# Ledger of designs, part 1: VH-VL binders against Eukaryotic translation initiation factor 3 subunit M (eif3m)

No score or structure here was measured in a lab: all are predicted.

Target 1, 160 residues: Eukaryotic translation initiation factor 3 subunit M (eif3m), of Schizosaccharomyces pombe (q09722r188to347)
Amino acid sequence: DDEQSFAFLLEAVKMDNSTADEAVRELVQRAVNSPKYFFFDDIVTLPPVQQLEQSTLQLLGILSGGMTDDYVSWVAENHAHCQHQKFDEDAIARKMKLLTIASLATQAPNNTLSYGDVAKSLKIDENEVELWIIDVIRAGLVEGRMSQLTKTLSIHRSSY
Structure headers, positions and changes below count from the first letter of each chain, unless a header shows other numbers; Kabat numbers aren't used for antibody chains.
F is the ipSAE of ESMFold2-Fast. E and O are both the ipSAE of ESMFold2, at different seeds. Each is the mean of both directions, binder to target and target to binder. V2 is 0.75 times the mean of E and O plus 0.25 times the DockQ between their complexes.
[cut] marks letters that were taken out.
Atom coordinates printed by the task and the answers are left out, and those that the model quotes come from them; centres of patches stay.

## First folded at step 3 (VH-VL; framework fv_axatilimab)

Design b01 (from a1d with heavy chain Y102W)
Fold by ESMFold2-Fast, scan of step 3:
Structure b01 (fold): chain C 160 residues (1-160), chain A 119 residues (1-119), chain B 107 residues (1-107)
Amino acid sequence: as target 1 above (160 residues)
Amino acid sequence: EVTLKESGPALVKPTQTLTLTCTFSGFSLSTRGVGVGWIRQPPGKALEWLANIYWNDDKYYNPSLKNRLTISKDTSKNQVVLTMTNMDPVDTATYYCARIYWGSYFDYWGQGTMVTVSS
Amino acid sequence: DIQMTQSPSSLSASVGDRVTITCLASQSISSYLAWYQQKPGKAPKLLIYAASSLQSGVPSRFSGSGSGTDYTLTISSLQPEDFATYYCQQSYSTPRTFGGGTKVEIK
């Protein structure tokens, strides 16, 4: 099971600050590429992770609290690093859009996000917004109700 | 239509600071994926990349020149400014600004401005 | 820094000839390569990006190919207006680096 295997690797790195570089890099690579892993605060603070290259630490910082725009500029200057670390650039881009929606949801006035605000923040067409909202809800990052009539997302909870 | 144009002094004395301005039209630095870079070319030599600035104000510098370079933008004026300190005769070159598309390549270039460093 | 080596440094060819220019990267650059044309006294013009994608408005006689460390720009039937210096450029790793240039002169 990929989830069980990942959880085991994460606990191994958490329990032993002397964990081999190879295992630490595998943990980061799997977390970064996973379409289901969003809790980068748990990884960034680990002592073995803090010993990795600055480019990797910058990416983890973006995943921990940045916006999709931060990733776009980072990846433009870090294609080599992504390839060497086997980071999936498209998977990360998708993950950043989901995290950006979750961040917007957490900060939304009156717990309401308009489709227009989401489209503006993600630099996408408004007609694409509903699909991204469905994905962020499926990911468990946001729970809420979409209204086709008002073009809004009413937020019940957010995990960012 | 995308256009860029460089402006600045044609002559700089050794040890002085060079300031170049790129003024552009047909796009905005508030648009995601768009940036502006500076590239120079000494007479008869190859192109050398200097610095990039992106819509989100992220800045990148050529490491060999990083301590001498500062890049900034004024989005409301459609301008990008490059400052280079401690000029030397070897810095004599044509300086270009160019639009960088999705961070990977330069799709539109200004005409270039020649800067001569001489006493 | 990734070094980009172009060959040849210069060539002369006749109208109608097939011309190939090679660009060698000191390490794999995963197709993050562009080709530029520069005519005397003018700014460079983008021809090819992502190793093989033709920029809009560029004649179809220009094509790019390659992967890893080895890349080629081909002009299938050289025209008089193709007199220029051609540069490759990698955007795989910072700093962005350019090749030394290949000067093409029509005989």
Scores: ipSAE 0.229, ipTM 0.703, lowest interface PAE 4.3, mean pLDDT 89

Design b03 (from a1d with heavy chain G103A)
Fold by ESMFold2-Fast, scan of step 3:
Structure b03 (fold): chain C 160 residues (1-160), chain A 119 residues (1-119), chain B 107 residues (1-107)
Amino acid sequence: as target 1 above (160 residues)
Amino acid sequence: EVTLKESGPALVKPTQTLTLTCTFSGFSLSTRGVGVGWIRQPPGKALEWLANIYWNDDKYYNPSLKNRLTISKDTSKNQVVLTMTNMDPVDTATYYCARIYYASYFDYWGQGTMVTVSS
Amino acid sequence: DIQMTQSPSSLSASVGDRVTITCLASQSISSYLAWYQQKPGKAPKLLIYAASSLQSGVPSRFSGSGSGTDYTLTISSLQPEDFATYYCQQSYSTPRTFGGGTKVEIK
């Protein structure tokens, strides 16, 4: 079971600052590539993780609080690093779009996000926004109601 | 291939200090997460952990023996040294060094060196 | 200190038998448990780590299971080369502690 083995690996790194470099790299690779893992604050602050290459630490920083634009700029300079570390660039790009929506939801004035603001932040056409909102809700990152009439998402909860 | 080998005296007199050296190849103690530990086994008895040293020079000792034990490393020589003071006949045992990797398991062991404490 | 209690201390078995050895920790060790095999006159060999993960090169007849305080090593079909003493070891907290060992003897 991938989920159970990942949870065990995360717990091992959390409990033992002497965890081997190879295991720490596996934890980071699995978290970064996973379509189901979104909460990087609990990884980035771990002492064994903080000893990894600056490029990896920059990526984890982006995953723990950055926006899609931060990732686009980072990956353009780090394709070789991604290949070396076996980071899935497309999986990360998708994850960053979901995390960006969650971040915007958390900061949204009056708990309301416009489709236009989402489209601008994700660098996508406004007609694609609803599909991304559906995905972020399915991921459990945001609870809310979409209105095509007003082209807005009314946010009830955001967990990022 | 990872190898470890213990060296030191086969015979020690009571009250003397024992010095054991572990020489290894196939890995470095500069690698994050790697360590070397010492474990002993008296004839016909169970394994007893003595001390660990890690890449960052963190040291851990068995509390029952801590006042007698010192562990150190020379990363450039691929060596770990254990000293044990005030040897007693009950310390007669085979002494092993072993590599510590992921989750502090001893994944490769030396052949062991027998130390007899007698006058 | 975490105490590791192995049972039985020894057992007699025949080739082809299923052998089960248990290890009890005095407190939860969260699956930070390894099993080692030691043959007479030889150094211990790592068989299982993280309670259930088989070390590379170790035959699939060896398996580990358990969680919390209760752990088991199973040899599904004992082979002649498996007559040895087996030790469990916790790495959850310092000091690292070993069980007393289980000697698997030919019947």
Scores: ipSAE 0.000, ipTM 0.452, lowest interface PAE 21.2, mean pLDDT 87

Design b04 (from a1d with heavy chain G103S)
Fold by ESMFold2-Fast, scan of step 3:
Structure b04 (fold): chain C 160 residues (1-160), chain A 119 residues (1-119), chain B 107 residues (1-107)
Amino acid sequence: as target 1 above (160 residues)
Amino acid sequence: EVTLKESGPALVKPTQTLTLTCTFSGFSLSTRGVGVGWIRQPPGKALEWLANIYWNDDKYYNPSLKNRLTISKDTSKNQVVLTMTNMDPVDTATYYCARIYYSSYFDYWGQGTMVTVSS
Amino acid sequence: DIQMTQSPSSLSASVGDRVTITCLASQSISSYLAWYQQKPGKAPKLLIYAASSLQSGVPSRFSGSGSGTDYTLTISSLQPEDFATYYCQQSYSTPRTFGGGTKVEIK
């Protein structure tokens, strides 16, 4: 029931601009580490969240509009911050790959994304692309059809 | 096959601005996760990190020197430029540029360029 | 800033000796620690990263160990080409900081 308790915490922070720093940090930590939470726009703009230190705000900015490569550079300078805040670096890296695919899908010419372009953008082998596409579809970030014959994803919807 | 090389003036007068260029080959700053940093070493002393720039133009500076340092890149020329204002004799050092890769460490270094600050 | 204290500042050793260099961080750096070798007039060379991972091309006589605040570089059997100054460096927290160096000299 982690989903239910997270929803209650989010609503508590939304309703009270004076929410204690400890509760705000717990909200951010849970959202950042969650394999199911992808939409950070509703958290970033909250006044109590905006009072957090710059490193956390930078991470939330990356999660709300950045790419995997933004995270790679950020984490190289922020290992201590991740440890202190109990941010799961590997969970965030996975989440960023999914968000990067969703971003590529949104910008794809003629609503078509090649496996080769995904592999290059994520620095993975082309044979792994279908598994990542399945994950991004399961996450609800992209809706589309894969073609193994043409090695492409035809995008029907890609808004996050 | 990764190489970096520093270039710039060997002598700088006090109060002047130092501009150093790092030219590299064997990798690109358009590659995700790659960065280039600057490190200096005064004669007979320890290494001191100055600044990093990454492929996405993210910049990081040593806080003790931040107001004096500017780092920039020209990805098409494979160059990174460091500018340091208000030079003082204590800034006399060998200046190195080095690559940062996914390990977060400096894996390849240039040969270094000696900068002397003297009247 | 995280202070990195290296000991000893210098040591004298003979070929074949086991050499140990210590690096102490002013706070836990969670193994985000590298070791570099610098020969006179040359740029530093990465030997070990993430406290214990050997960089490609570095001889197996070099090893790193430690966790938290205490880290060690060991050269199991010193060779003539190993006489150099060694530096530790943390990448846990900005700014990146280096130890003061340990000069390994011929006895």
Scores: ipSAE 0.209, ipTM 0.704, lowest interface PAE 4.8, mean pLDDT 89

Design b05 (from a1d with heavy chain I100L)
Fold by ESMFold2-Fast, scan of step 3:
Structure b05 (fold): chain C 160 residues (1-160), chain A 119 residues (1-119), chain B 107 residues (1-107)
Amino acid sequence: as target 1 above (160 residues)
Amino acid sequence: EVTLKESGPALVKPTQTLTLTCTFSGFSLSTRGVGVGWIRQPPGKALEWLANIYWNDDKYYNPSLKNRLTISKDTSKNQVVLTMTNMDPVDTATYYCARLYYGSYFDYWGQGTMVTVSS
Amino acid sequence: DIQMTQSPSSLSASVGDRVTITCLASQSISSYLAWYQQKPGKAPKLLIYAASSLQSGVPSRFSGSGSGTDYTLTISSLQPEDFATYYCQQSYSTPRTFGGGTKVEIK
């Protein structure tokens, strides 16, 4: 029900460029906080969204093509904005880690990504890497096969 | 070992432009998530934040001074430059540069450079 | 801008004393607060970040606590090297702002 509710809100904003500010903010908040929404180009290009504060537009830009470190720098200057907009800093950080893995997968030499490279890029322990890879596969951002023997991900498809 | 060092003129006349350079070692502004900021302290007074620059060239300025401040970096030289226009005697202070890592706090500071504004 | 008020502005203490310094924010800063130590003629040194996290290499006699608008720096047993000025700083909202400082001087 929640996904259907979001879809109706998105269509309402798409169909009416004069959509009330409150509804536009609700759309952005839901997309940003949801662990299921990864492709922000559909939202960023909407004229009512482009009328929001520069801080929000910067965040949407990071979600549309940035890496986890871009978010780290942005959030350090925008804690108050996150609280006022009801953006979930931890949810966004998690989403950025998934998007970062997808980006690394896209650029991986020989379609192979090492656990060590993932750990370094996400700034996590190598023993946590498999859980993040499982989540990025479940999210549909990457298709591939993990090998515990070689500590690698063999990439068949990446969507970022 | 992380080190930062400020350089620039010790004396500036009123209405002139101040240019300060921060030269650092032990880290790079090509490293994602790293930044450098400038903070000043008038003699016997509290610290005042001026500006931050990050690895991706994002810049943030104290709004009370925004129209007077410009911050820039040269990543290949490990340098950050702060420019402040229309100097006034009240701008007399020790100016510090400091590293931001994980974004929120200044973990390593330069020694500071004293700038006196007088005729 | 968020205003940071430190109290007291100065205090006199003896070696071995427990010292408490308070920092009050004009609005809630959600624990985005750091404490710095500054000795005469020297640059500030980070002691505590995120209100209560001790910076690597800082002695365990330093501790931070608090939430919302009220924060405290405690030195459990003052040492000779601790005579300095202490500043709090919020990183919750731009611009970053510092307290007025608390000078801890010898009794």
Scores: ipSAE 0.318, ipTM 0.748, lowest interface PAE 3.9, mean pLDDT 89

Design b06 (from a1d with heavy chain I100R)
Fold by ESMFold2-Fast, scan of step 3:
Structure b06 (fold): chain C 160 residues (1-160), chain A 119 residues (1-119), chain B 107 residues (1-107)
Amino acid sequence: as target 1 above (160 residues)
Amino acid sequence: EVTLKESGPALVKPTQTLTLTCTFSGFSLSTRGVGVGWIRQPPGKALEWLANIYWNDDKYYNPSLKNRLTISKDTSKNQVVLTMTNMDPVDTATYYCARRYYGSYFDYWGQGTMVTVSS
Amino acid sequence: DIQMTQSPSSLSASVGDRVTITCLASQSISSYLAWYQQKPGKAPKLLIYAASSLQSGVPSRFSGSGSGTDYTLTISSLQPEDFATYYCQQSYSTPRTFGGGTKVEIK
């Protein structure tokens, strides 16, 4: 299935530093476009991946520790590159919002993240925050409890 | 708690290189998502963004000035340095450093340092 | 580059007045828009981010609205401490660009 074939590509690149360029690019494209793959530190450190062009490495860096506005700034300069590499700009934008919430949760003082801080970082209306938090929890990136009364997320666990 | 302060020469001669240092406290540039930018303002004119540097050492420059600007950081010293080559009288301005933190905007600013370019 | 056109360049108002300042982007910026207040001799202060979200500590008389290319800052009842220059800024695309500023002067 798609998950099994992705695992095979990742294993092949891990086992062979001389893995063909096309296989490395397919691995990166599938990881970047996947709505389920979030752990880019596993990919960016691979020697064949590190030999890719600057623009792709910049994107992987953003996916490994950036915020959604870093992606917005990068994609404005790289629309043509996304088209050539078949990177799904909208899928990446969505993934970056999820990763931004996970990052904020990991760094949240007293394990509490306000809806206001999430809305500010994602450039969304505060009323949309709960839906994004549900998606981050569903993705397994954060475990916590939402309170509409205090407009906060109490964080029990975060992956970032 | 969060503070930023610019330092550098008040007077620069035409053709010289300007070096400005931003020293900050209350946050770290090793924290994911954190960045520091430089913005300038000529007397009586609008704000102009110059450059940003981020926790991962990604650097972005105003394209109109890119060939003159270099931004770097020393995370252990809590400093960001901007260099600008070939200074001209039109570069006379107050130079600010500011934090980008968990968002796209500048939430804390230094007080600014005035740089005059004249012979 | 995304050009930010701010209007008016200046306005005269009295305490208690409703003041509106507009900012037009040369292309859609998807609400990646901030408003700053700057008093003479001082650094800018963030008032509003994401087009409509109030920064912590900013009085509720300040509000932002807009989408796409058209954005507005409103001060519902002008106070003496509000006489300042206001700037909009987009962060949708590099380079980040600011409007020309609007000076709010005492009438």
Scores: ipSAE 0.007, ipTM 0.558, lowest interface PAE 10.7, mean pLDDT 87

Design b08 (from a1d with heavy chain S104Y)
Fold by ESMFold2-Fast, scan of step 3:
Structure b08 (fold): chain C 160 residues (1-160), chain A 119 residues (1-119), chain B 107 residues (1-107)
Amino acid sequence: as target 1 above (160 residues)
Amino acid sequence: EVTLKESGPALVKPTQTLTLTCTFSGFSLSTRGVGVGWIRQPPGKALEWLANIYWNDDKYYNPSLKNRLTISKDTSKNQVVLTMTNMDPVDTATYYCARIYYGYYFDYWGQGTMVTVSS
Amino acid sequence: DIQMTQSPSSLSASVGDRVTITCLASQSISSYLAWYQQKPGKAPKLLIYAASSLQSGVPSRFSGSGSGTDYTLTISSLQPEDFATYYCQQSYSTPRTFGGGTKVEIK
């Protein structure tokens, strides 16, 4: 299946530094475009991946520790590269918003994240924040409870 | 309101280095997703993009001019500086700085500063 | 580099006319295109971004359309303040490039 196929490809790249360029590019493309893959530190450190062009390495760096605004700046200069590599710009933008919320949750004072802080960080209207929080919880990146009364997310766990 | 203003010498001799400063208000380069770019326009000719700098200090240069251009920022002063080496009469132009805001376009521009390169 | 070709380079029109300006990219730019208006002695002003999105404060008589390599700026009913030079610009690939400009003059 698709998840098993990805896992085998990742193992092949991990175990063999001579893995063909085509297979390495397929691994990166699938990880970047996947709505379910969020932990890029394991990919970016692989020696065959580190041989890829600078634009791809910059994107992987953003995915492994950046915020959505880092992606906005990067993609503004790399639309052609995305098309050539078959990177889905909208899928990445969505993924970056989820990763940004997870990062904010990890750093949140008193394990509490305000809707206002999320809206500011994602450059969205505050009324959209709850839907993004639902998605980040569904993705398994954050566990917590929303309060419409206080406009806050109380964080119980964050995996980032 | 967002404002940008260019400053620098009006006259530069051939082979000298040009330094232009963009001073802005109404936004900060500490804000994620924000950038400032430089664009020039020779008299009676089209616009030519020179360089961009972003909040995270990422820098992009026009490849045709890359070895001559340096862009930097001072976030605390709300300033972006462009340096261009080895000036030539063909570099005579109005130089503009402009904001890039969470997107891919120049939404607010400075008034421009005319730079004449002549001996 | 992506080349942006504007046509016409100049046109003469009367107040109330529909004006159409075209911009052709040397390769697909996926709608990462902006239109700017420049009046004599002044800085350019953003009119349209993302091929068809009207910038805040810009009159609705301005509209943009197109995709791929072919883009159009339309002024539905030309006003006296619209006599200016118009530029298209792609932000799909570095370096960012501008068209040669279209000067809209009084007939």
Scores: ipSAE 0.027, ipTM 0.653, lowest interface PAE 6.8, mean pLDDT 89

Design b09 (from a1d with heavy chain S104D)
Fold by ESMFold2-Fast, scan of step 3:
Structure b09 (fold): chain C 160 residues (1-160), chain A 119 residues (1-119), chain B 107 residues (1-107)
Amino acid sequence: as target 1 above (160 residues)
Amino acid sequence: EVTLKESGPALVKPTQTLTLTCTFSGFSLSTRGVGVGWIRQPPGKALEWLANIYWNDDKYYNPSLKNRLTISKDTSKNQVVLTMTNMDPVDTATYYCARIYYGDYFDYWGQGTMVTVSS
Amino acid sequence: DIQMTQSPSSLSASVGDRVTITCLASQSISSYLAWYQQKPGKAPKLLIYAASSLQSGVPSRFSGSGSGTDYTLTISSLQPEDFATYYCQQSYSTPRTFGGGTKVEIK
C-alpha cells in the first residue's frame, strides 16, 4: 500500500547516503503531499535530502517548525518549483494549519490553548476553530478536550 | 485609500550606492499575505522587477542583480528600503515601489522616482 | 528566467474598436499572469490578475484569457482613456518578468 511503500523508501534513504536523486525527490514529494505525514524532522536531517535545492529545503524547514504564514510567503515565490516537484499547494496549506495547531498545543501554557489564539495564528474566524481542532485530533497530533464554555482546548498529549 | 511614495536622490554618480525609501499608508506589513516590491523602468524601456519583501521578512531578489541589492522593512514606520550598490549609467530609470496583497501581483503602485546615474 | 513576449509591440486603433494583445511565455506559467496599463508619465495600474480576474474598479470592457504559455488581453470597445502601453507579467517563477509592452495608439 502507499504507507508501506513510503516506509520502505524512507528506510532506504536513511540507510544509504548515496541514494539516487530520483528516489530522494520521490520521498520528499510523497511526504509533502501526504495528508497523513507530519514528522518532517525525520526527513530534513537526511544527508541526501540536504543535497536538494534551497527552495525544497526552505519548504521542509517550514514543515518541520514553521507556521502557516511562513508557507504563504514561500509559495507566492515558488509556484514553479511546486509544479516541477509535483508538490500539492493546497494539501501543504492544509497540513501547515494542522502543524501550526500542534505546535501551539505543544507550547501552550498550562496545557491550555484558546480558540482566539488558534484563530489568530491560522488567520481564520473563531467559529471555524473547532472544526480544525477536530481535524488535528483525528490526525493524531493532539489529544485533548474542547470546552465551548471557555473556548479552550485542554491538552493531554501533543506531538511536535 | 492605499498609497505608496518613493523617495531618494535624483542624481547618483557611477560606483556610488543608491538608497530608496518607500513610505506607504492604508495597509500594514504586519498583515499576513502583504508584501512590497521594487520595480524599475529605464526611459522608454520595459518594466524590470528588482526585489520583494513580505510581512514575515522573507526577501526575494532578481538573480541578475542579487549581489547588488538589499531590501529591508520597518513595519512600525510603514517603510521599505531598497539599497543598490555600484551604480552605473545603465541603472538610470524610474524606480517604483508597489504592494502585493491577496496574491502574486502588484495591485497599487507609487508614483515613481527618477534616478539618473551620471558623472 | 521566463521570457514574456508581447505582440504586437504597437498598434493603432479607433474608439469603439476591439483590441487584442497577446503575451507568450517561454514556458507554462499556470495562469500566474497579470496585465498592467501605463499612461505616459504615470505609474502602471493593475487591470487583470490570475490571467482572467478583473481588478476592482477596472471597467468590464477589459478581459483576460489564456492558459499554459498563451495569454490574451482584450478591450471589447476601446475608449479614449484606454490609449496607453499595456504590460503582461508572470508571477509563476522568480524572477518575476514583464513583457516588452504593447503601445495602443490613436488611429
Scores: ipSAE 0.394, ipTM 0.766, lowest interface PAE 3.2, mean pLDDT 90

Design b10 (from a1d with heavy chain S104N)
Fold by ESMFold2-Fast, scan of step 3:
Structure b10 (fold): chain C 160 residues (1-160), chain A 119 residues (1-119), chain B 107 residues (1-107)
Amino acid sequence: as target 1 above (160 residues)
Amino acid sequence: EVTLKESGPALVKPTQTLTLTCTFSGFSLSTRGVGVGWIRQPPGKALEWLANIYWNDDKYYNPSLKNRLTISKDTSKNQVVLTMTNMDPVDTATYYCARIYYGNYFDYWGQGTMVTVSS
Amino acid sequence: DIQMTQSPSSLSASVGDRVTITCLASQSISSYLAWYQQKPGKAPKLLIYAASSLQSGVPSRFSGSGSGTDYTLTISSLQPEDFATYYCQQSYSTPRTFGGGTKVEIK
């Protein structure tokens, strides 16, 4: 199981501050590229991770609390770094959109998020919003009910 | 409409510090994903990138010039300032500021300001 | 630094001609390449980004192609307003670097 292998690597890095640089980089790469890993607070605070170069630390900071626009400006200066570290730019972009929706959901007035607000924050057409909401619900980041008539998401629970 | 305009001294003496201001309209550096960069062009030569600043105050410098360059912004005034220390005649060039908007390219440029370095 | 080499440094062409300008990167830049047009005494203008995407407002006679280290700007039917110097620029790795320019002159 790739998820179990990842969990083992994460625990190994947590237990040993002297963990080899290569193993630390593999942990970060796998977390960053995974379509199923969203909880970067577990990784960014690890002492061996904090010893990595500033470009990687900036990315982890974005993944642990930023918005999709933060990633857009970061990746504009870091394409070579992404290639060298084997970071999947498209996978990260997708993950950032899901995390942005989750963040918007936690801050939504009256627990209601409009499709227009999502479209504006993600810089996408409003016609694409519903599919992104379906994906964020499937990822377990948000629980809610969509209304196609009012173009809104009524939020029951959000993880961020 | 997006516009950018450079301002600063036309003449600088060797060893002095150059300060250039980029004033813009039609967009804001409070907008996520937006940045402004500086590029120069010596007479008859190619373009050379100097520095970028983004909405979140992230700064990037040409490594060959990093120890001489400082870039800053004043979001409320729609201004970006570039400072370059220890000017030399070889730094004579037209200096441009340009916008970066969701990508690795300069989509709108200022008219440029000519800076001559001589004693 | 990634070096960008443009060929030719200059060319002479007539209105209606098909013009091709080449840009070679010293290492793969994964299509993170833009093309700019600069007329005498004026600022550069963005024509193409991401190797092949046409900037809004730019005539369809301009096109870009290429991948890896080898990129091309094509003007399918040269117009009088197209006589200018053209520059390529990579944004794959810091520092961002420009080609030496290609001057398109009247024949």
Scores: ipSAE 0.122, ipTM 0.701, lowest interface PAE 5.6, mean pLDDT 89

Design b11 (from a1d with heavy chain S104L)
Fold by ESMFold2-Fast, scan of step 3:
Structure b11 (fold): chain C 160 residues (1-160), chain A 119 residues (1-119), chain B 107 residues (1-107)
Amino acid sequence: as target 1 above (160 residues)
Amino acid sequence: EVTLKESGPALVKPTQTLTLTCTFSGFSLSTRGVGVGWIRQPPGKALEWLANIYWNDDKYYNPSLKNRLTISKDTSKNQVVLTMTNMDPVDTATYYCARIYYGLYFDYWGQGTMVTVSS
Amino acid sequence: DIQMTQSPSSLSASVGDRVTITCLASQSISSYLAWYQQKPGKAPKLLIYAASSLQSGVPSRFSGSGSGTDYTLTISSLQPEDFATYYCQQSYSTPRTFGGGTKVEIK
């Protein structure tokens, strides 16, 4: 199980601050590429991770609290770095869209988020918003109900 | 406004255990990426990092002192506690607590508390 | 452990002087370097982080530069309140280590 092997790697890096560079890079690569891993605070606080290149630390910072636009700006400068580190640019872009929705949900006035606001923040068409909301709910980042009539998401809980 | 303040004994006898408390305000140790560290400075000497504790309860210790140090937090009280065992006169120093963000820099410091180790 | 060597250990300067303090790491620290100012009897104060980023509220006469193993703190036009001890600190490798300090004293 990928999840189990990832958890074992994370614990190994946590227990040994002198962990080999290769293991630290594998941990980061797997976390950023994983469609299921969203809690980057657990990784960025690790001392061996803090020793990585500035480009990697910038990415982890974006994944820890940034928006989709932050990633778009970062990746434009760092295509070569992504290739060298085997970071999946499309997987990260998808993850950033989910994290952005979770962040918007946490800050939503009256616990209501409009499809228009989501579309603008993600730079997508409004007709795609419902599919992204379904993915965010399936990921466990947001709990709520969509209304096609009002084009809104009523938020009951946000984990971000 | 971020403030931190150290408290604890001014005098400790050799072989005793030192317990220092850092009480802070203006931030929460439940905030993502935030931590509190302890740094000491013997009279006339350089700064030496001792330990960090983070929002997720992750703890890190200076390897040279690891077997003597314990760091803990009480998030509801806005407190971080450092315990150091088997005190020796060479441990005489001013002890500081400071806020740290993602392990990178100490941006706000307490005033420091002087601990003298003598018989 | 990464050793941080500051030079000079102390210097004498006059108000209005340009002061330069150097910090040398025993290995590359990729700009994971901060500078702190400490006045007698007071706690250190963060001046610069990430080698060259000025902390909010710190006067613009302070600047940091460098990369790899070599870093410099510069104070253009030294002011009376700048007489203090300055420390560099690396956060590239655990444990975090500080330089030995540079005392800037009045001529």
Scores: ipSAE 0.007, ipTM 0.491, lowest interface PAE 14.4, mean pLDDT 87

